# Ledger of designs, part 362: VH-VL binders against o27280

Target 1, 266 residues: o27280
Amino acid sequence: MDSMNVPEVLEIKRIVEESESVKTFIFSWDFRREVRPGQFVMVWDFRDEKPMSVSLIDPVRSEIGISIRRVGEFTDRVHGLSEGDLLGIRGPYGRGFELMGRDILLVGGGIGMAPLAALADEATARGMRVDALVAARTADELLFLDRLEAAGVNISTCTDDGSCGFKGFAHERLLTLEENHDMAAVCGPEPMMFQVMRILDERDVPAQLSLERYMKCAVGICGQCCLDDTGFRVCAEGPVFWSQELSRVREFGRYRRDPAGRRVPW
Below, E stands for the ipSAE of ESMFold2; O stands for the ipSAE of OpenDDE; V2 stands for 0.75 times the mean of E and O plus 0.25 times the DockQ between their complexes.

## First folded at step 16 (VH-VL)

Design De3 (framework fv_marstacimab; at its last look DockQ between E and O 0.87; V2 from the best seeds 0.80)
Fold by ESMFold2, look of step 16:
Structure De3 (fold): chain C 266 residues (1-266), chain A 118 residues (1-118), chain B 112 residues (1-112)
Amino acid sequence: as target 1 above (266 residues)
Amino acid sequence: EVQLLESGGGLVQPGGSLRLSCAASGFTFRDYAMSWVRQAPGKGLEWVSAISGRGGSTYYADSVKGRFTISRDNSKNTLYLQMNSLRAEDTAVYYCARKSNYGSFDYWGQGTMVTVSS
Amino acid sequence: QSVLTQPPSVSGAPGQRVTISCTGSDSNIGWGYDVHWYQQLPGTAPKLLIYFNTNRPSGVPDRFSGSKSGTSASLAITGLQAEDEADYYCQSYDSSLSGSKVFGGGTKLTVL
């Protein structure tokens, strides 16, 4: 609880290379600090702090995994670290996914599969049937396929370039899937999530979607992660929202805000 | 050939109950969400209730919430609507409808008439 | 007054073109939700006519077509035939309503 407000410095126990651009950093974790799929942590490299999704929750081994995509200066520095190196971790923060029913559809784009991989582990542990639609630009960027398969998840893939599975966007593949599920969990690029939500709403599949917004405090006091029209704070009331909650958010799928608060298109 | 066959309609007093059934054939029933849609005499279509293919999620129009219960038995390929505390405004033909992957109601039954009067 | 507004009636002569409008709002068609159309012949159950804005199910003649723009959708019927005389309903999803499947009020098409 105290660590939620100040980073705890932890040793990188193990690094898993998930793709050319994504690594999972594994830490020992005291599960008296409960962690739920869909929650996030703030990762501190002693210069800057960024929110990252928890992708592995393993109480048996007392480990968590945090999957980080190399996309800029901060993540380039973190990707240069080795086992035994130190990172600061504070959290977890936010509202995680809620499981319901007997089967679930996961729809993940790129690094958005990270929190969904953690959710898949929880769902399979509860005896739920799990289907996953895993999307990326190319086959080399499809994440967690071996892990999901080993967990008994039924996988469909799609790639923008057609190098693996269905050629096209996740929502286009979703329209060709005939099975109807009790619920869905969605995480990925916001334009993808908008289209997937539209389809799931019309299919009568309750959906939870994980949003990304700019964050500084992560505890809901600074207001930097607010959503237009609702006052929801992604770090406090989210990052996971039900589709019905997002239906009242005009900015979802339409635009985002930069760190200065200016509207910019996705 | 997809077929949906409703039954269980009839005449009932206000405050009474009825249970509608819809027998499904010609498709893998558990893969599809199902709905009840009603049409009062001389009026338009009104969606009533929906249930997910595996039965774990249900939805209700505000006008019936708390009074109607949708259910399904996938081993018998049958959809149900339990209607309690019936009111005069519930008088309608009730259709069983299948939800497609595209969000449309792609197959409809013939309907069963429910009349609520004293 | 339904959430989706249709004209109460339209008419046309055999062989002519008729258009039926379906006007919604930002919480349904304008939000991006799709429009489906149903034909109901007198004394019968509704039948899917157009789905996902523009697609025709197998067995629906080419003379039926759908379109969507902004907050509105349209059903066009060309080469009008006597058998087309029916009620027509548009249908969409409305994100502002719990339970959320909404139908237009219906349009009676009369073939002259």
Scores: ipSAE 0.744, ipTM 0.898, lowest interface PAE 1.1, mean pLDDT 89
Fold by OpenDDE, look of step 16:
Structure De3 (fold): chain C 266 residues (1-266), chain A 118 residues (1-118), chain B 112 residues (1-112)
Amino acid sequence: as target 1 above (266 residues)
Amino acid sequence: EVQLLESGGGLVQPGGSLRLSCAASGFTFRDYAMSWVRQAPGKGLEWVSAISGRGGSTYYADSVKGRFTISRDNSKNTLYLQMNSLRAEDTAVYYCARKSNYGSFDYWGQGTMVTVSS
Amino acid sequence: QSVLTQPPSVSGAPGQRVTISCTGSDSNIGWGYDVHWYQQLPGTAPKLLIYFNTNRPSGVPDRFSGSKSGTSASLAITGLQAEDEADYYCQSYDSSLSGSKVFGGGTKLTVL
């Protein structure tokens, strides 16, 4: 447990350019340290540290992948790195996804597809039927399509601008899909997740959703990622929550806390 | 045309058991969640139970938890409700209803009457 | 008694506008779950009247309209007709009752 909290300096083995703004960094991984889809790691560039979802779990190659979207100073620095460069990785942390049933629906938006891609690999390996609704603002921001297709995932796409697939938001596309799955896993912008969760609940589809919050310690101590009214810590009790749990979280889909602890609307 | 036909209703004594069936046709049965909704004589609608399209998830109202079991056979396009430990308050017309993509009940059967009485 | 509260009865004369309210709470309508409405004619099974807050299924006249705001929803019937005499139920989802589908208590509409 203590060793889990010490960053391990790892060499970037490979970099995959997923899109203009997203790169997947591949690392050698000792799988004596178990990792589950939906869990996250803390990535340390020796200046700052940020939580990142694991997007690839490959026990055969003894590799993990971390997909990172370029969104700020930290990620700008990381995106400037090359193969062979070093990063600190500690973890994994948090509660990952659970799989149940025979048929699973994945609903992902943007970088939210990262943990879902890992889940898709596990689900398909188990012989599950996997349908994925992949959403993005534009076609060029749709992630992991080839990877998912290769894994045998049935893909539906939607884009805000209609450049690929259904024109509209994920929840709108979901309303047009008639299939009812045994469970669903959801990850993306919180407003998207809110709407998707609502629909899935009403359809009698158990859903798990991965939340994103400002996270500092990742070990449930600092409280920066606490959710209002429940006291849930995203790093400890999450980041994956069942819909029933999130239904108790008043701030879900409505606002978040910034690094200063201020309420910020979505 | 979507059709739902309930059967299995009847008279049963308190503590007894009854199994309801709902035969579905006119749509891909496995793609839709199904529910049982009941209505006591002269009363309102009460949701009883639901099951996901593939049958992997089931839900129950608190009033029937532990006593009723919802199931489905997608190969037969049939929905079931096993009712055990029946009580007088379970007396109602039981409707089979299909769950739409929007979470509404878009199609209903004509219902089957269940009477629990000594 | 019902999670969703409806008036037990409403009445109107032919051609008038009537409104049926459905009052919920923060765990159902207020949370964001959708509201659906059903019409039940005497001696018949319920029929979907409004789905997804405001939408009419095929065959439902445009005299029927639904709305939702805050913790409540409303069904409006314009140009009231004799055939509209029925029981009306709102339905939603409640997260506080173990994911239960919940109905209102029903409203009996009488056309005078």
Scores: ipSAE 0.816, ipTM 0.905, lowest interface PAE 0.7, mean pLDDT 95
ESMFold2 (binder alone), look of step 16: mean pLDDT 92; pTM 0.941

Design De4 (framework fv_marstacimab; at its last look DockQ between E and O 0.81; V2 from the best seeds 0.00; counts 0 for: pae O 2.3 > 2)
Fold by ESMFold2, look of step 16:
Structure De4 (fold): chain C 266 residues (1-266), chain A 118 residues (1-118), chain B 112 residues (1-112)
Amino acid sequence: as target 1 above (266 residues)
Amino acid sequence: EVQLLESGGGLVQPGGSLRLSCAASGFTFRDYAMSWVRQAPGKGLEWVSAISGRGGSTYYADSVKGRFTISRDNSKNTLYLQMNSLRAEDTAVYYCARKSNYGSFDYWGQGTMVTVSS
Amino acid sequence: QSVLTQPPSVSGAPGQRVTISCTGSSSNIGWGYDVHWYQQLPGTAPKLLIYFNTNRPSGVPDRFSGSKSGTSASLAITGLQAEDEADYYCQSYDYSLSGSKVFGGGTKLTVL
């Protein structure tokens, strides 16, 4: 149909430089369209369209923010924009995080901290205790630390090169953290999420993990975001899944599919 | 040193109830998930129930679901197991066990005996 | 019929090496979940012996070792001593069961 969900053209209100490679683009947003942490939007630069996670949800100021890492042609063009420039946004789409219990552990790798930052704001507003394990390659790429601290989040860091916090991978740092939590939320590189899920399952910590897959329609009709073995559509049944849902998915953490449908390693 | 001390076991008729307690010391109790694990006489170990450190998540084996309730009081460093509608098959030594961050049960109490017999 | 299968008994003379197997499936050890081992001396509570497949807690001598491959795990005891006579249990996680914390059936080690 010609009336498929089309982007709303919105003005960039503010740009926050989160790191050398990550910017947050803030827009005015009418919250009659509700947005939940863990949902995503499709961002259109009038040439191409890509899924991006919402990192800021502020109904009081009527603002949303999306955080975008510069990794290719599309994101290079978006990073070249200025305040006042226009982007198309359609959504939100997908299933967001569900909060339960009295405390939560967030485990984020790189840009995966973006949806978790939004979740942290909601969790702290509900009076939950929030711990976050924030991972990156280097200290300069640790995201949202000041924002998380201001929200009252207890932060642990790890970096691949050891420049800040624990030297190593997020799951290795997680094994050194002795506190048990009522739940966890995980987002980052899929191999990291697999290892973190294994540890959390064994700790009796219910976990929700946010997956990234290639998307075209974002409304569940094209099948491009389907997971092997289950037929789950990341754009409709996800992108946030419970660990029990993912435990039966053979591809999770082991391989992905390119746009042509071929298996490729992570 | 970490210590776990179970109490509240005893002889009870089928259909009866008991409440087990486990007094914890030597560690920050609220930081650790806790479990009950049981062992029928002459038999192996069977996991029964678990509770998260802050108490917001609970888990039960199918054999006890709906009959047993795990709880904790972090101000008293005490773990509980309320056992209702007891059956002969529930006869066992019940151990209080601490869950480590590696997923192992790293500390165990000495157990309390529950006998369900008419 | 334990989800994790152990031999019911093993025996060895002092100074010998013994191995206790723990065989699982694709929903537990084969999925990638870790294996822990417990020693239960006669008349006592279980004690953690090996965790996370290969690690020894403080105070456990290095003659105890663990390994994991495929869907199975193994506990090896070298330099067998009389005090090693006990029951040994493996334990893992199984995503397919509501009683997701699963123990092996136990292995009685007899020191001749």
Scores: ipSAE 0.759, ipTM 0.905, lowest interface PAE 1.1, mean pLDDT 90
Fold by OpenDDE, look of step 16:
Structure De4 (fold): chain C 266 residues (1-266), chain A 118 residues (1-118), chain B 112 residues (1-112)
Amino acid sequence: as target 1 above (266 residues)
Amino acid sequence: EVQLLESGGGLVQPGGSLRLSCAASGFTFRDYAMSWVRQAPGKGLEWVSAISGRGGSTYYADSVKGRFTISRDNSKNTLYLQMNSLRAEDTAVYYCARKSNYGSFDYWGQGTMVTVSS
Amino acid sequence: QSVLTQPPSVSGAPGQRVTISCTGSSSNIGWGYDVHWYQQLPGTAPKLLIYFNTNRPSGVPDRFSGSKSGTSASLAITGLQAEDEADYYCQSYDYSLSGSKVFGGGTKLTVL
């Protein structure tokens, strides 16, 4: 078995509190093992294992960051950890984002901004103009605003309750923006991504979208993350997909499979 | 006021080439994707090609792929369509159209006629 | 022939209500892409009539209305007037054609 499939026990170097429900865990990383924005790692707390997107890639400091939202038992345990504690990390896995053009639009919802934040760093480092539409339910759930601003990203915010920026959903805010970009990267709630993708397609903006599905093996074997009709494995062929690929996926924006394999509507 | 003005149309023999231009004014040109839409005499509308606002992405109908090239010069507020290997079936009025934020074509030029005939 | 199917022609008397259908498939309207409508008066360029399924640009009378359901869309014209005589086209997006914008075949509306 490939060494990358064995969890490496790493010490939490530092913890950044991004919001009330989101923390970023920083680890030392050997960059001989390449990692790309949009890829994910499997995080192991010695009881359970969950896929998490990489939200920070810093070759200068030899660090990576993993942003985790508190949503269940596993993440509750992880959020209870402190600097110096240990976690198992294996990966990275999956297909990451590709960059092209001069101008890129990032559309992120909630924790979906995690991989996009990493992408923003790379894009700005390459001299690209980066616009980011950051969406959340409320103002206090908006992620990475200071980080993005510091990187030179042009930020537009959107909140369901109107507590910050545009009041409404990301796709609604997008419709009010006149600017078109060379490409877009999207990550967030799947219904949001579905709507955003439609708009981007109609605007002739190539779009990449990062999907979230129940993953078990992360190596394309167990089939838990298979997408209906296509047979795409989110862990192997994804999690980043081009809009043209997702257009073939019947379940996209409509439903997902739970751990038991049952259809669960979004 | 948004204005689109096509030019470059004319008569050309089969196998020939022609370059269309569309001069845009009244809006920030680079912020909008642009398209070419054509209409054969007495026929319906057919989308031909599209280009993103900054020009980084281009799209073509299958009927023109490999023969037509869409481009733009944002410094000149001009959209182009290079048409090579022209065929009789390419005969049409070619419209320049701006993509709206909703994906529709909210502004159209008056069109330029391209006739491919021996 | 066209990806989106429209009746070739419809007719109505002044003051009547007419409807123009636009039938698509699961790869365009049925997938969730929006439908737009255009009016083309004789000898003129098309103009946007309805955008984003149901919305009217400024200057378009409220007697024009659009709707979308399932794999189809519809344009309704109430209080038909002589000036409404024109060709009408629906337009959407289809992912199965290499990301093409697609038009209906067009409908010629005759006011009797």
Scores: ipSAE 0.192, ipTM 0.684, lowest interface PAE 2.3, mean pLDDT 93
ESMFold2 (binder alone), look of step 16: mean pLDDT 92; pTM 0.945

Design De6 (framework fv_marstacimab; at its last look DockQ between E and O 0.90; V2 from the best seeds 0.00; counts 0 for: pae O 4.0 > 2)
Fold by OpenDDE, look of step 16:
Structure De6 (fold): chain C 266 residues (1-266), chain A 118 residues (1-118), chain B 112 residues (1-112)
Amino acid sequence: as target 1 above (266 residues)
Amino acid sequence: EVQLLESGGGLVQPGGSLRLSCAASGFTFRDYAMSWVRQAPGKGLEWVSAISGRGGSTYYADSVKGRFTISRDNSKNTLYLQMNSLRAEDTAVYYCARKSTYGSFDYWGQGTMVTVSS
Amino acid sequence: QSVLTQPPSVSGAPGQRVTISCTGSSSNIGWGYDVHWYQQLPGTAPKLLIYFNTNRPSGVPDRFSGSKSGTSASLAITGLQAEDEADYYCQSYDSSLSGSKVFGGGTKLTVL
């Protein structure tokens, strides 16, 4: 077995409270093991294991960050942990984002901003102009705004209730923005991503989108994250896909499969 | 007022080359993707090529891939279409068109005629 | 032969209602991509008539309307006028053609 498939027990170095429901857990990382924005790790709390996107990549401090939203039993347990506690981390896995061009648009919804925040750091470090459309249900759920601003990202906010920025959904806000970019990276609720992708395609902006599916093995074996018709495995061929790839995926933006394999509408 | 003005059209022999230009004014040129759309005499509209606002991404119809090159100079507010290995079927009025925020072509030039004939 | 299928011609008398269909597939309209419509008067460049399925740009009369359902879209013209005689094109995006913008074959509208 490849050593990367065995969870490494790591100590939580630091916990950052991003919002009421999101925490970022920071770990020491050996960067001989490369990690790219858009890749994910499997987080093991010694009871269960879940895939989580990497939201911070800091080679200078030799740290990575994993942002986790509190949404169920597993994440409830993890959110109960403190600095100094242990978690198992294996990975990274999957295909991350690629950067191209001079100007990049990031469109993120909720916890979807996690991998995009990491991408923003890399893009700005490379001297790219980064615009970010950050969406959430409410102002309190907007993530990484200070971090993005500090990095030099131009931020536009969008909230369902209008408590901050544009009142409406991300795709609606996007329609009001006249600027086109060399490429876009998108991550968030799948219905949001679906709509955003449509707009970007019509604007001739190459787009990469990060999908979320139920994952078990993370190594392309179990098939739990297999996308209908294409046979794409989100853990192996993804989670980052080009819009052209996702255009072939019938279920994208329409439904997903639950742990039992049943089709569940978004 | 948004204006698009095409130029560079003319008569060329099969296998020849031609470079079209489109001068844009009245808007922030770099903020908009641009496209070339052509129309053969008595025929319908055919999308030819598109380029992103900053020029980092280009797209081509299958009918022109490998032969045509779209580019832009944002410092000059100009869109270009380099056409090589021209064929008779490339004969058309070529329109420069701006992509709107909704993905439609909201502004069009008056077009420039390209005739490929021996 | 066009990815989007339009009737070659439609006709109507002044004051009548005419409709122009644009039939696509699951890789374009049916996928969810938006449909836009253009009017081309004889000897002129195309003009945006309907954008984003149903919206009219400034200056377009409200007697023009667009709709979209399933794999097809439709342009409706009420109160037909002589000046409406033109070619009409629908336009969308097709994912099966390497991300190409696609036009319908065009419909010639004759006002009788």
Scores: ipSAE 0.034, ipTM 0.593, lowest interface PAE 4.0, mean pLDDT 92
Fold by ESMFold2, look of step 16:
Structure De6 (fold): chain C 266 residues (1-266), chain A 118 residues (1-118), chain B 112 residues (1-112)
Amino acid sequence: as target 1 above (266 residues)
Amino acid sequence: EVQLLESGGGLVQPGGSLRLSCAASGFTFRDYAMSWVRQAPGKGLEWVSAISGRGGSTYYADSVKGRFTISRDNSKNTLYLQMNSLRAEDTAVYYCARKSTYGSFDYWGQGTMVTVSS
Amino acid sequence: QSVLTQPPSVSGAPGQRVTISCTGSSSNIGWGYDVHWYQQLPGTAPKLLIYFNTNRPSGVPDRFSGSKSGTSASLAITGLQAEDEADYYCQSYDSSLSGSKVFGGGTKLTVL
């Protein structure tokens, strides 16, 4: 009777403070339910539930971690919890990243580095060469740098304000990186992902990009996560898409929809 | 100085096979995606195939998919195009071209002629 | 029929300004993909002339310029010289054709 559609109540085993606004919550996990980098879980605080990306996948310790940015009422409540407190978890859901080739470029913006950190661990464990372009508004918001460095990832940073690394946007830094990779994985603000996808497509680098949309059911039946004109459901056919799949999506990089279904600019 | 030199062109009958090579020098070959671009006599440019810098990803124009195979040997700084089941419409000068970080073809070889005729 | 449409020919007198258009669609230029231009002198390989819509490689005179708007791009040549007589190609990426790089049909520039 162990259905992914019903939240399992789990104890918070550890909390890692990644930054002023981001914490990673670690739970024991039974890996008979496999978890792939890029998949997500629905986190239930007994009042509301929200999708969160899995940032740590550790079968040896039987643990998963989810990284949560404090952005509003739900995430404020979750950030107030302590080790030993309970959360409901259902999932994992969605299509994760697929690794190919001998080297990979990761391009992450803000909390978007969370699923990419999990992917970096898998890629390095396979012996792949991993480069990461880690982007944020400021140096204090760059995530997972120590973890990536310890894994042997080659890190480039960029910040909007120039406080660390390249001053500017991720796609501008990308234009100055000469190495062509076998693949790329991209996650972050959708306008950033649009620009990065454009550059990677033109460079002949196959890219997988992870989208964020409003979700309710997480199993593909309610339609809240649908992409215009394709019918792709972010929770079922995604959240990770190949760039070729996204090239058919009219709304990608142009607009999003709020919970009421209205078109909203990025 | 970036240099690209194609070789292996020639006359071949329809249905035949040919292998093109492109010797690269003056840059770190494995860092760049490479393409073949062809030009039939008196006609325009047509992109044929591309391969990623490390060789893990390949792309083909629909007109050659299933018949041509692009490959590279990064230890020899050489790009290849294996051309099978050749047809008259494959007659062209074949150029080796390097993909820049901006997505342009920034360096081209002088080309090698392939003629498919009975 | 080429995915990117260029006029088959244009002409101009020395010293004049000419433009060469490159018209695409929503799956290439209109999607947001960049446009690059190549010059091909008779009997020679193409040479990169303009990249990333507007940039000039080292050695290309500043009388060559590029622009992009909507689904179209344009190459402008000012101060036309006899040596500019060549074929000119635009090039972009087309998302509807997996992995495809697309060239315009080419424009023969004749200097009168």
Scores: ipSAE 0.733, ipTM 0.896, lowest interface PAE 1.3, mean pLDDT 89
ESMFold2 (binder alone), look of step 16: mean pLDDT 92; pTM 0.941

